# Ledger of designs, part 249: VH-VL binders against q0atu2

Target 1, 119 residues: q0atu2
Amino acid sequence: MLDKKARIRTSREYRNVFEKGKRLSGRFLIIYYVENALDNNRFGFITNKKIGMAVIRNRIKRQLRAIVREYQGQVKNKHDIVLVARAGIGKSSFEGMEKDYIAIMKKAGLFARNANKID
Short names: E, the ipSAE of ESMFold2; O, the ipSAE of OpenDDE; V2, 0.75 times the mean of E and O plus 0.25 times the DockQ between their complexes.

## First folded at step 11 (VH-VL)

Design z26 (framework fv_daclizumab)
Fold by OpenDDE, second read of step 12:
Formats: structure tokens, sequence, C-alpha cells
Structure z26 (fold): chain C 119 residues (1-119), chain A 119 residues (1-119), chain B 106 residues (1-106)
């Protein structure tokens, strides 16, 4: 599980990322990202009912948190990043989600230069 | 039932201003962004801008930055769009439409408001 | 700005026909939505995120595509389907629509 300090927790924090950040779309994910004034990154996760039932949405969130946790040490610091689950993500494998995350984060230039575990 | 109800048709002289209203019901007004879209007679759809009713934060199409002002009144669940310095080219049906904050599809539309500008 | 170009602009078809409308974006986009509009009425959301049916939309409607090319398909045109259809991108601002495709009776 992500540390408390690594999580976007308030509606205001989410809105800030949406309104002031940049966005990029992947196959299964959309990311919104903006620089923060902290020394660490914070991650948020968004799903809606179109993704599926609550059980599915919660599963997706758990999977996304796992992916983010796996690569968080390789992400450039001082960013708030919100992952928005697209409609098709419910049919995706974990590996597919991971690949999409990596691809979109690369496109956003959010991985650190010394990142090593990135295909 | 979720619905958006707009104010009635307007006939205006060139140089005047008009303020169109869009009243929301059936959902939490502040939970969605409200977009405005225009459609000139026999033409396609053109995005004007949107507002976050919870914060008042707005984003405009640069084309309409000096033409349209979008506001919202949370107490009445009503969004507004004011058009200034009206010209004949501003003659169009204007729609309000809500979106999910993160996903951006316009799933509920007002019935439209015809604004006719003629001398 | 991302330009959205639909093809064709006008399509004449008969009930029962398979209808395909294309939407080309001037650059690669992640979001594509489709709307239906009938004369004197507001647009209605049909397809969101390229291929997902909005609630209440008949299964004869489908969407596909990625990158710069997207399609809306009506497998068997019904009388209720004669209308104008618009694609819309939400990938970058300003949001933009295609010019529309009018599906009319042949």
Amino acid sequence: as target 1 above (119 residues)
Amino acid sequence: QVQLVQSGAEVKKPGSSVKVSCKASGYTFTSNYMHWVRQAPGQGLEWIGYINPSTGWTRYNQKFKDKATITADESTNTAYMELSSLRSEDTAVYYCARTDEWYGYMDVWGQGTLVTVSS
Amino acid sequence: DIQMTQSPSTLSASVGDRVTITCSASSSIGYMHWYQQKPGKAPKLLIYDASYLESGVPARFSGSGSGTEFTLTISSLQPDDFATYYCQQYDSYPLTFGQGTKVEVK
C-alpha cells in the first residue's frame, strides 16, 4: 500500500491536478499530472461506474496502486499524479495495465533519468 | 431525472449583450463541469468553454475569450453564459451540457437557446 | 487545435443498411465521443471513449478506432436513426467536433 504521504486525499487536491495539470491518454489510463511543492510524489486514482460494479472498481484501484507502488521510486519527484481508469481497463490484464502505465508515464517524461526497471 | 433546462429564445440588437441560463436538476450540481456549445444555423457544434460550479474555475476556447463569460450559482443550481458585443455571426443555438469531471463526455444537454442577433 | 474531419458529410441510406461514418483527427487522440442530433433537438451522447455505448443506446450502434482514425457504425439502420452525427475529441483544448455527417433517407 502507498504511504499516506504519497496519496492524494482531498477533493481540493484532486481538483488542483485536474485544473492546473497536464493530461495524457493511454489505452487504459489517463494521467493528470502537475508539479507540487513537496519533496515527494502523490498519487490519486479515479474510477467511475462505467468501469463496472464497485467490486470491479475496487479491484482496479488495488491493481493501479500496486503498479504505482512498484515504480514510484523511479518517478520524478515533486509531482501530483492522478490516474484515471478508462472504460476498457476492466477487461485488461494486470500486465496490460502495467504496460500502459509505463508507456504513458514515459510519454509524459515522468520517469527519472536513472530509472532501470522500465521496459 | 437528470436534466438541464435553459432559458428561452432571445432576439438582440447588434452591440447588445445576452445572458443565457441553464438550470440543473436531478443531480448534485457541483459534481459535474458545465460546458457551453454553440451551433450556428445549419452548422456544426463549436465548444465555447466550461465552468466548475464548485469553484468557479473556468476554461474558454480562445476564440470566445472576449465574447463569452461563464458563471455559476450554486445556490440555484444554475449556470450562465453571457455573450457581449453581439454580432450577426453570434446568431446560434447555444447549449449547456454537463460532463463528468475526469472523462469529458457530455452526457446531458440542455434543450438549447436560440440567440438571434439582427438589426 | 485538433481538427476533426468526418466522412462523408452526407450519407443517403435505406432502412436495414449498414452505415459507417469515419472521423479523422489531425493528430493522435485518446478520447473520441459520438453524438446524435435530430433537427431542433440537442445532441445526444451515443458512444463514449471510442467504443462504449452510452446507457440506453441500441446495440446496433458501435464505435471503433484509435490514434487518428475512428468509426461509428450502425449495423442495421432504423427509421429512428436518420439524423446528424458528430464526433468529438477531448484530448486537448480547445475541444473540437467534426463537421457532422447527415444520414438521410435514400
Scores: ipSAE 0.516, ipTM 0.873, lowest interface PAE 1.1, mean pLDDT 93
Fold by ESMFold2-Fast, scan of step 11:
Structure z26 (fold): chain C 119 residues (1-119), chain A 119 residues (1-119), chain B 106 residues (1-106)
Amino acid sequence: as target 1 above (119 residues)
Amino acid sequence: QVQLVQSGAEVKKPGSSVKVSCKASGYTFTSNYMHWVRQAPGQGLEWIGYINPSTGWTRYNQKFKDKATITADESTNTAYMELSSLRSEDTAVYYCARTDEWYGYMDVWGQGTLVTVSS
Amino acid sequence: DIQMTQSPSTLSASVGDRVTITCSASSSIGYMHWYQQKPGKAPKLLIYDASYLESGVPARFSGSGSGTEFTLTISSLQPDDFATYYCQQYDSYPLTFGQGTKVEVK
């Protein structure tokens, strides 16, 4: 679960990221990102009806939040980042979403260090 | 039902200006972005720009930055596009189109407004 | 700006034919859509995110592709399908469309 300080919560904040941010597309995700004036990163999550019914969209949001939380320490400071789930994400595994997230964050230059997950 | 209704055809002289309207109904006007797209006779589609009706934020195709001004009036659920310094090459059908902002597909279109520029 | 080039510009086809339209981007793109436009009418969203059918679009339509090459296929052309088809990239601004592919009778 992401701390409330690390979440984009208002429509105004989401639209600031959309309007002023850069965009990068992955296999299952699109990210929009912009530097913020805060000392912490904030994340937002977008799913729509094209992905599936509410139960599926809610599952995807929970899984994406878990992935973001896991790699939170790797993200360069002072960014607002919105993850937009593509229509095909419903067919992805958790591992597939995780790999896509790491790939797009690295390509965007948003990872400060190599991603590492140890059991 | 979701609908976009545009103003009627215009015939204008070179050097004049024209303002086209696009009235939205059947949805929350401020929840979606409004794009403008033109189509010259017998030609393809060309993106002009968009507006966020809730904030007035606009983004333009650089080709049209000195030509088009996009505005929105949330009290009447109407978007506008003003074209200045009209030339014969501005003769086209102009469409407004609603978009899902994050996915960028234009799912509802106005019927089009023919603007003819002739002497 | 990303240039979108469609091929062919025009094709003549008969009902029942398999029709394939290609869209090539000048740079690798991650996100694109297809629209259908009938004479005198506004465009209509047909396929979003390269391969997903908009609600109400018949299953004979399909899209595929990634990077710089995308295709729209109509498996068995119907009378209602004679129209002009446009691809559109949503990877970067300005948004750009292909020049269109007109599918006409014959």
Scores: ipSAE 0.446, ipTM 0.843, lowest interface PAE 2.8, mean pLDDT 89

Design z27 (framework fv_daclizumab)
Fold by ESMFold2-Fast, scan of step 11:
Structure z27 (fold): chain C 119 residues (1-119), chain A 119 residues (1-119), chain B 106 residues (1-106)
Amino acid sequence: as target 1 above (119 residues)
Amino acid sequence: QVQLVQSGAEVKKPGSSVKVSCKASGYTFTSNYMHWVRQAPGQGLEWIGYINPSTGRTRYNQKFKDKATITADESTNTAYMELSSLRSEDTAVYYCARTDEWYGYMDVWGQGTLVTVSS
Amino acid sequence: DIQMTQSPSTLSASVGDRVTITCSASSSIGYMHWYQQKPGKAPKLLIYDASYLESGVPARFSGSGSGTEFTLTISSLQPDDFATYYCQQYDSYPLTFGQGTKVEVK
């Protein structure tokens, strides 16, 4: 579970990240990200009906939150980051989602130098 | 049932303005962005801009920033596009279209409004 | 701006034919969609995220590709498929469409 302080909660906050943020596409994920004026990072998660039924979307959201939580300490501070699940994510393994997350965060420059466990 | 219903055809003189409406029904108007797209006779599709109906925030194609003004009225679930200083080259069918902003596909379209600018 | 170029611009085909339409982006893109437009009608979403079929769209339509080259295929053309097809990129603003490919009766 992510603490409430580490979650983007309101539609307005999500749309601020969409409208002002940078975008980067991975294999199963798209991230939108923007620097915030807080002392911590916040994460949001987007899944739509095209991924599958509510039980599948809820599973994907839980798995993505677990991945984000695992690597939370590696993320450069003061960012709002929204993870958008692509249509194909339902065919991915947990490990596949995790690898995609690490790759896209590194490409975005959001992982602190030497912070990635895969290194 | 999700529908976008646009106002009827307009015939306007050069130099005048026109305001096209797009009435949304069957979904929560503020949950999706509304885009405007034009199509000149015998030509392809050209993106004009979008509005976030919950905030009124807009983004425009630079080509149309001095021509089009997009607004939304949450109380009536209606989006508007005003075209100013009309010229013959503004003759086109104008469409509104709903998008899931995170995925950027336009899944529901209005029927189109023909704006004819007579010489 | 990212330029989307479709090939061919027009295509003559018969019912039952396999039809292939290509869309080329001027730079690598991560996300794109395909639309169908019939004369006098609004465009209709066919394929999202390059390869996924929109609900209600017949299985004879398929999409593939990545980077700069994307393809829309109709495996066995039906009378209802004579229309103009457009690709659209969702990588950066402004959003841009291909010029369209008109599939007409031979």
Scores: ipSAE 0.695, ipTM 0.896, lowest interface PAE 1.3, mean pLDDT 91
Fold by OpenDDE, second read of step 12:
Structure z27 (fold): chain C 119 residues (1-119), chain A 119 residues (1-119), chain B 106 residues (1-106)
Amino acid sequence: as target 1 above (119 residues)
Amino acid sequence: QVQLVQSGAEVKKPGSSVKVSCKASGYTFTSNYMHWVRQAPGQGLEWIGYINPSTGRTRYNQKFKDKATITADESTNTAYMELSSLRSEDTAVYYCARTDEWYGYMDVWGQGTLVTVSS
Amino acid sequence: DIQMTQSPSTLSASVGDRVTITCSASSSIGYMHWYQQKPGKAPKLLIYDASYLESGVPARFSGSGSGTEFTLTISSLQPDDFATYYCQQYDSYPLTFGQGTKVEVK
């Protein structure tokens, strides 16, 4: 689980990211990211009904949280980042999600360029 | 203040084992990877491996895969490295080092622990 | 494994001198870090990602380079700068360091 301090929790916080942040689309994920005034990163997660049943959505959310937590130490600081799961993610492997996350974060300039530098 | 404090010097017999500790303070222990690096007397630096304290995932230098075991205890903010089957060539100062959340440079180091192996 | 080769291994200089240390990687790497180590002390981060100065490090230190060739420069050597310097790559595992460059008093 991500620390509470590392989570976007309020509608206002989410709205701020959507309104002021940049958007990038990956294969399975869309990320919205914006600089924050904190010294830590915060993550939000959005899954919608297009992904599948609630059980699937909850699974995907847990998997995304695990991925974010695992690579948290490699993310550029002072960002609010919202991960929006795309419809196809329900059929993807965990590894596929992970690769997509890394790729899109690199594209955003929030991750190290070389994936080998990441756990 | 962010700091890493390691356990004291050790003198061991060949064939024995030693466990070095590294206690972190001043930051969220699970937010950074903890690396271990050794330095033989008068020699350079060698990377042993690291642990992600948040997940427990480790990565080792193949040279030390059968020599070192790295663990972490979140409850005490302490990382450990155990060296087994000690030989004289294992005599060295061993450092723990935190990687920054920006692409993995080691921004904080422990003071080092001298492990001397002699009959 | 990526081998890091520093040049020179030993450097004799005087206070006020411009000092340049080079680090050559056996293959192209994305990121290089530089550390300073004094006798009996742990290494200290000086430069990260080739050219960024770590907080608290004097501005006389600078780094540059890309691909396989990187340099650490001290614009005007100070008494506090006599130490051993190491480059380190974080491009691929295992992580590797240069053999070190000892900067000593001439």
Scores: ipSAE 0.005, ipTM 0.621, lowest interface PAE 9.8, mean pLDDT 91

Design z28 (framework fv_daclizumab)
Fold by ESMFold2-Fast, scan of step 11:
Structure z28 (fold): chain C 119 residues (1-119), chain A 119 residues (1-119), chain B 106 residues (1-106)
Amino acid sequence: as target 1 above (119 residues)
Amino acid sequence: QVQLVQSGAEVKKPGSSVKVSCKASGYTFTSNYMHWVRQAPGQGLEWIGYINPSTGSTRYNQKFKDKATITADESTNTAYMELSSLRSEDTAVYYCARTDEWYGYMDVWGQGTLVTVSS
Amino acid sequence: DIQMTQSPSTLSASVGDRVTITCSASSSIGYMHWYQQKPGKAPKLLIYDASYLESGVPARFSGSGSGTEFTLTISSLQPDDFATYYCQQYDSYPLTFGQGTKVEVK
């Protein structure tokens, strides 16, 4: 669902976001985020065994990637963002996860300004 | 079985230093962060800092920046905490505890090391 | 720093009682855990992420709350539950614990 260039793939890159990033919590998600030196955003996804079995964790990762892809055009460029699924996310609906993602991204100020920029 | 085993009790003079060890077994040492927490006699828990054993990266409670040095040795699966310039106020039980860094719960604790500072 | 304040500091109860311990954060937090400590022993994780029971912990323990107010409940107190309980925030550094609530025999 997300292009390779928009994904955080290495352990080192995940650790950089964890150690240097800001943290904000939502109902089902916690985000960690830091500005990067690239001209694009990259996203990472963390689930653990406390959420449920592998089939549940894989479904959640797939759904979160779909949500991120849907809203990627609204996110301010030059950020590495890691989404951490909270224990209760397995009982959430897709719409519940989507609502939480939008709310936390808005609270973080990660949506682009200049909506009325004229060509 | 996941286990953390700490070094034995220490009795030290004011102005000296002490190095407490925490040996990990039953899990991949570099996959989890190691925290140090102290508890003065009859008092509550106080967080000192952590180390990422994979990188040696540390974070300290500012109160302990000049007091504690946390290190890790991957070859022996052992974390260390050294306390310098000991004072009577440093008398406490010192615990090491393992966390999942993204979730921050301390699910496995060492048995504790009593450090007594007196003359 | 985020200050965690527990209430009460000491609680006297009998076996079979329903016990509730509260924890208040000085600012809204999204993430916290509860621990149990018995005399001479290391703390033990009871509840993670405010409301989820750690594996191997008896079902009589439960957690609830969000924002600044959190509670730990023991539905039917057992002899093994006389201990000190601590809340801990994992929202920001430095990590901080409540001062503890001692549950003692009535």
Scores: ipSAE 0.595, ipTM 0.876, lowest interface PAE 1.9, mean pLDDT 90
Fold by OpenDDE, second read of step 12:
Structure z28 (fold): chain C 119 residues (1-119), chain A 119 residues (1-119), chain B 106 residues (1-106)
Amino acid sequence: as target 1 above (119 residues)
Amino acid sequence: QVQLVQSGAEVKKPGSSVKVSCKASGYTFTSNYMHWVRQAPGQGLEWIGYINPSTGSTRYNQKFKDKATITADESTNTAYMELSSLRSEDTAVYYCARTDEWYGYMDVWGQGTLVTVSS
Amino acid sequence: DIQMTQSPSTLSASVGDRVTITCSASSSIGYMHWYQQKPGKAPKLLIYDASYLESGVPARFSGSGSGTEFTLTISSLQPDDFATYYCQQYDSYPLTFGQGTKVEVK
């Protein structure tokens, strides 16, 4: 699980990202991202009922947190990043989600081009 | 029932201004972004901009940044769009439409407001 | 700006026909949305995120595609389906629509 320090937790924090940040869409994810004044990155996660039942939504969030955690060290510092799950993500494999995350983060310039899975 | 009801048709002279209203009902007004889209006679759809009624935050199409001003009144669940310095080219049906949270589908539309600009 | 081009602009078909409309984006984007508009009426959401039917939309409507190419398909055209259809992207601002495809009676 992501540390509390690495999580967007308040409505105010989310609103700040949505209003002040940039938006990019991937196949399964939409990301909103903005620079913060901290020495660490924070991540938020959004799902709605169109994704599926609560069990599905919770699974998606768990998977996204796992992906974010795995690549956390490769993300440029001082960013608040919100991941919004798109409708099709419920049908996606974990690997598909991971690929989409990497692709969209690279597109956003938050990953280096050589970013890859760290085992 | 979720619905958006717009103000009636307007006939304006060139150089004048018009303010179109869009009243929301059947849902929490501040829970969705309200977009404005125009359609000239016999033409397609053009995105003008949106407002977040909860914060007042707006985003405009650069094409309309000097033409349209979008506002919202939470107390009356009403969004507004004011068009200034009207020209014949501004003749169109103007629609308000809410998006489903952050995903960008416009799932509910107003009935449209015809604005006719003629000398 | 992301330009979206629909094909064809006009389509003549008969009841019962299979109809396919394409939408091409000038750059790779996330999934598109599709709307139906009848004369004198506001657009109506049909499909969101490329392939998901909005509530109340008949199952004869379907969508597919990714990247730069998307399609809307009506498996068996019904009288109620004669209308103009628009694709729309929400990948980046400004939001943009296709020019529309008018499906008319043959």
Scores: ipSAE 0.582, ipTM 0.884, lowest interface PAE 1.0, mean pLDDT 93

Design z29 (framework fv_daclizumab; at its last look DockQ between E and O 0.66; V2 from the best seeds 0.78)
Fold by ESMFold2-Fast, scan of step 11:
Structure z29 (fold): chain C 119 residues (1-119), chain A 119 residues (1-119), chain B 106 residues (1-106)
Amino acid sequence: as target 1 above (119 residues)
Amino acid sequence: QVQLVQSGAEVKKPGSSVKVSCKASGYTFTSNYMHWVRQAPGQGLEWIGWINPSTGYTRYNQKFKDKATITADESTNTAYMELSSLRSEDTAVYYCARTDEWYGYMDVWGQGTLVTVSS
Amino acid sequence: DIQMTQSPSTLSASVGDRVTITCSASSSIGYMHWYQQKPGKAPKLLIYDASYLESGVPARFSGSGSGTEFTLTISSLQPDDFATYYCQQYDSYPLTFGQGTKVEVK
């Protein structure tokens, strides 16, 4: 479950990420992302009918929210990020979705280095 | 039944302007972005731009920024594209096409409007 | 701009043939679609996200590829398949299409 403060909630906020953000594609996910003016990150989730019926789409959204929640501490602060599920995501395992998310976030430069190296 | 119906063929003189319409039916007009694409006789497809019908926000191919103006009227479920300062090179079939903006495929197309620029 | 180049530009084939069309991107892309266009008609979405058939598209059509090389295959060509095929990238702006591959009767 993701906290309310960490969720993109309105159509206007989603469209802002789409219209002003950058995008990057992984195997099962596309992310759209933009810096925000807040002190926290917010995440949104997009699925369409091509993924499957409502029960499948709802399962995928729950799984993606769980993945995002698990890794939210590693994400660079002050970003709005929308995860878009690709057509093939329904054939992926939970672990497969998780690995793709980590790979995309690293490639986008959105994972922060939380280990402070002190001389 | 989702449909996009475009205005009829136009014959224009060089230097004039033309405004093509695209009337949407069978879906919520503001739930999808609308693209405009052209095709010169015997040539391939060329992307002009898109509009968010709910806000009027547009994005253009740089090549067409000073040529095309895309607008939308929510009250009539109609998208428009105006071409200014017409030249013979603007002779083409112009298509509107609906998209799910997150996925970018154009799943429903208008029938096309032939614009002929001749002296 | 990402340039999409299709090969061949024109292909002559007979009913029952296996037809392969290639689309090459000038830089690596993560997301693309294929469209079919018949003479006098608007394009029709055929394959989305490189490899998935749009609803109502016959199973003889398939797509594959990633990065810079993408392929559209028609197994056992049917009379209804003589058309021009276009690839399109949705990786970056401006959106670009290939020049088209015309599949015509041998």
Scores: ipSAE 0.748, ipTM 0.905, lowest interface PAE 1.0, mean pLDDT 91
Fold by OpenDDE, look of step 13:
Parts: sequence; structure tokens; C-alpha cells
Structure z29 (fold): chain C 119 residues (1-119), chain A 119 residues (1-119), chain B 106 residues (1-106)
Amino acid sequence: as target 1 above (119 residues)
Amino acid sequence: QVQLVQSGAEVKKPGSSVKVSCKASGYTFTSNYMHWVRQAPGQGLEWIGWINPSTGYTRYNQKFKDKATITADESTNTAYMELSSLRSEDTAVYYCARTDEWYGYMDVWGQGTLVTVSS
Amino acid sequence: DIQMTQSPSTLSASVGDRVTITCSASSSIGYMHWYQQKPGKAPKLLIYDASYLESGVPARFSGSGSGTEFTLTISSLQPDDFATYYCQQYDSYPLTFGQGTKVEVK
């Protein structure tokens, strides 16, 4: 699980990212991102009923948190980033989600071009 | 049961202003963002801007930044768009449309309001 | 701005025909959304995220595509389908629509 300080937790924080941040769409994810005034990044996760049943939505959130946790050390600092799960994500493999996340984060300039999984 | 009901058609003189209303029902007004889109006679759709009814934060198409002012009244579940310094080119049907949460498609539309500007 | 060009602008077809509408984006985008509009009526969401049908939309409608090329298909055109169709992107501001494709009776 992500550290509490690494999570967007309040509606106000989510709204701030949506309103003031940039938006990019991937195959399975939409990301909203904005600079923050902290010394760490914060991540938020959004799913809706179009993704599937609650069990599916919770699984997706767990998987996305795992992906974010895996790569969080490679993300440029001082950002609030919200991941919005798109409709097709429920049919995606974990690897597919991971690939999409990496691609969109690189496109956003939040990852270094050579960012890769740290084993 | 979710619906948006707009105010009636307007006929205005050049140089005047008009304020169109969009009343929401069937959902939590502050849970979605409200877009405004115009359509000139026989033409396509053009995005004007959106408002977050919960905060009042707005984002505009640069083309309409000096033309349109979007507001919202949470107490009445009503969004507004005011057009200033009206010209004949502003003649169009104006639509309000709800964004489906964070996903970027407009799933509910008002019936449209015709604004006619003529001498 | 991301420009989206639909093809064709006008399409004449008969009931039962397979109809295909394409939308090309000037830049690579995630997915497009499609709307249907009939004369004197507001647009109606038809397909979101390139391939997902909005609730209540008949199964004869389908969408596909990625990157810069997207397609809306009606497998068997019905009388209720004669309308103008628009694609839309939300990848960057300002939000933009295609110029529309009018599907009319042959």
C-alpha cells in the first residue's frame, strides 16, 4: 500500500488536480497531473461503475496502486497525479495496465525516457 | 430521469448581452462538471468552456474567453452562460452538457437555446 | 489545437446498408467519443472511449480505432439512424469536435 503521505485523499485535493492540472489519455488510463508544493508526489485513483462491479473496481484500484508503487521512485517529484481508470481497463492484464501507465507517464514527461522496472 | 432544461430562445440586438440558464435535475449537481457548446446554423459543434459547480472554477476555450462567462448556482442546481457584446456571428444554438464524472464525454445534454442576434 | 476530420462529410445510404464513418485526429489521442444529432435536437452520446456503447444505444452501432484513426460503424442502417454524427476528443484543451458526417437517405 502507498504511504498515506503519497496519497490524494480529499475531494478538495482531487478537484484541485482536475481543475488546475494537465490531462492525458492512454489506452486504459487518464491521468491528471499538477505540481504541488510538497517534497513528495501524491497519487489518486478513480473508478466508476462503467469499469464493472465493486469487486472489479477494487481489484483495479489494487493493481493500479501496485503499479504506481513500483515506479514511484522514478516519477519527477512535486506532483499530484490522479489516475482515472477507463472503461476497457477491466479487460486488461496487469502487464497491459503497467505498459499503459509507463507510456502515458513518459508522454506526460513525468518519467525519464529510460524509466524502467526496478528489480 | 437525469436531465438538463435550458431557458427559452432569445432575440437580441448587436452590442447587447444575454444570459442562458441550464437547470439540472436527477443527479447531484455538484458531482459533475457542466460544459457549454455552441452550434451556429448549419454548422458543427464548438466547445465554449466548463464549470465545476462545486467550486465555481471555470475553463474556457480561448476563443470565447472575452465572449462567454459561465457561472453556477448550487442552491438552484442551475448553470449559466452569459454572452456579451453580441454580434451576428454569435447567432447559434447553445447547449449545456454534463460530463460523465472525470472521463471527458458528455452524456447528458440540454435541449439547446437559440440566440439570434440581428439589427 | 487538435483538429479532427471526419470522412465523409455526407453519406447517402439505404436501410440495411453497412455504414462506416472515420475520424482522423491531427495528433495521437487516447480515444474519441461519438455523438448522434438529429435535426432540431441536441447531440446524443453514442459511443465513448472509442468502442463502448452508451446505455440504450443499439448493438448495431460499434466503434474502433486508436492513435489518430477512429471509426464508427452501423452494421445495418435503420430509419432511425439518419442523422449527423460527430466525433470528439478530450485529450487536450480546447475540446474539439469533428465537422460532422450527415447520413442521409439514398
Scores: ipSAE 0.789, ipTM 0.925, lowest interface PAE 0.6, mean pLDDT 94
Fold by ESMFold2, look of step 13:
Structure z29 (fold): chain C 119 residues (1-119), chain A 119 residues (1-119), chain B 106 residues (1-106)
Amino acid sequence: as target 1 above (119 residues)
Amino acid sequence: QVQLVQSGAEVKKPGSSVKVSCKASGYTFTSNYMHWVRQAPGQGLEWIGWINPSTGYTRYNQKFKDKATITADESTNTAYMELSSLRSEDTAVYYCARTDEWYGYMDVWGQGTLVTVSS
Amino acid sequence: DIQMTQSPSTLSASVGDRVTITCSASSSIGYMHWYQQKPGKAPKLLIYDASYLESGVPARFSGSGSGTEFTLTISSLQPDDFATYYCQQYDSYPLTFGQGTKVEVK
């Protein structure tokens, strides 16, 4: 579970990322991201009813939170990042979502060069 | 049910201005952004801009930044677009359209307002 | 600006025909929608995210494509389908529409 400090909480905070941020489209995800004035990253998650019923949308959000949590140590600090689920995401495996997240975060330049130890 | 109702047709002289209204009903006005789109006679669709109706924050197509002013009044659930310094080429139908900002599909449209600019 | 170019501009067809409309983007995009507009009416959302039908849209409509090339298909044209169709990208500002494809009676 992401810590309270690492969550985008309010509509205003989400809309700041939309209004001021950059966006990139992946296969299952779209990300919006913007530098923030904090010492940490914050993550937000967007689904809508076109994605599926509430059970499906909640499962998608849980999976995306798990992916974000696994890689959060590799993310450059001071960013607000919103993950938007595309309509096709319900057909993706967890591994498919994970690969898409990694690819789009690398394309955005949001992974820190030395976030993990390298041989 | 969700509806956008626009003000009636306008006939204007060159150099004047016009303010078109778009009244929303059947949903929470601030839950979506409002877009304005123009369609000149016999032509396609052009995006003018959008407004965050809760804050008044706007984004414009640069083509229209000195022509159009988009505003919203949360207390009356109404968006407005004012066109200034009207020229004959501004003759068009002007639509308002509701969008979930993250997904960008315009799922509800107003009926359109014909603005005719003639000597 | 990302230009969206539709082909053909006008298409003459008969009821029962398979109709194909293409939309080409001037650079690779990942996110786009289709609208239908009947004479004297506002546009209506038809297909979102390239291939997903809006609720109430008949199954004879389908969409496909990625990158720079997108296709709208009507598998068996019905009288209600004579209209103008627009694609719209949502990848970068300004938001842009294709110029439209009018599907008319042959």
Scores: ipSAE 0.851, ipTM 0.921, lowest interface PAE 0.6, mean pLDDT 92
OpenDDE, second read of step 12: ipSAE 0.524; ipTM 0.874
ESMFold2 (binder alone), look of step 13: mean pLDDT 93; pTM 0.952

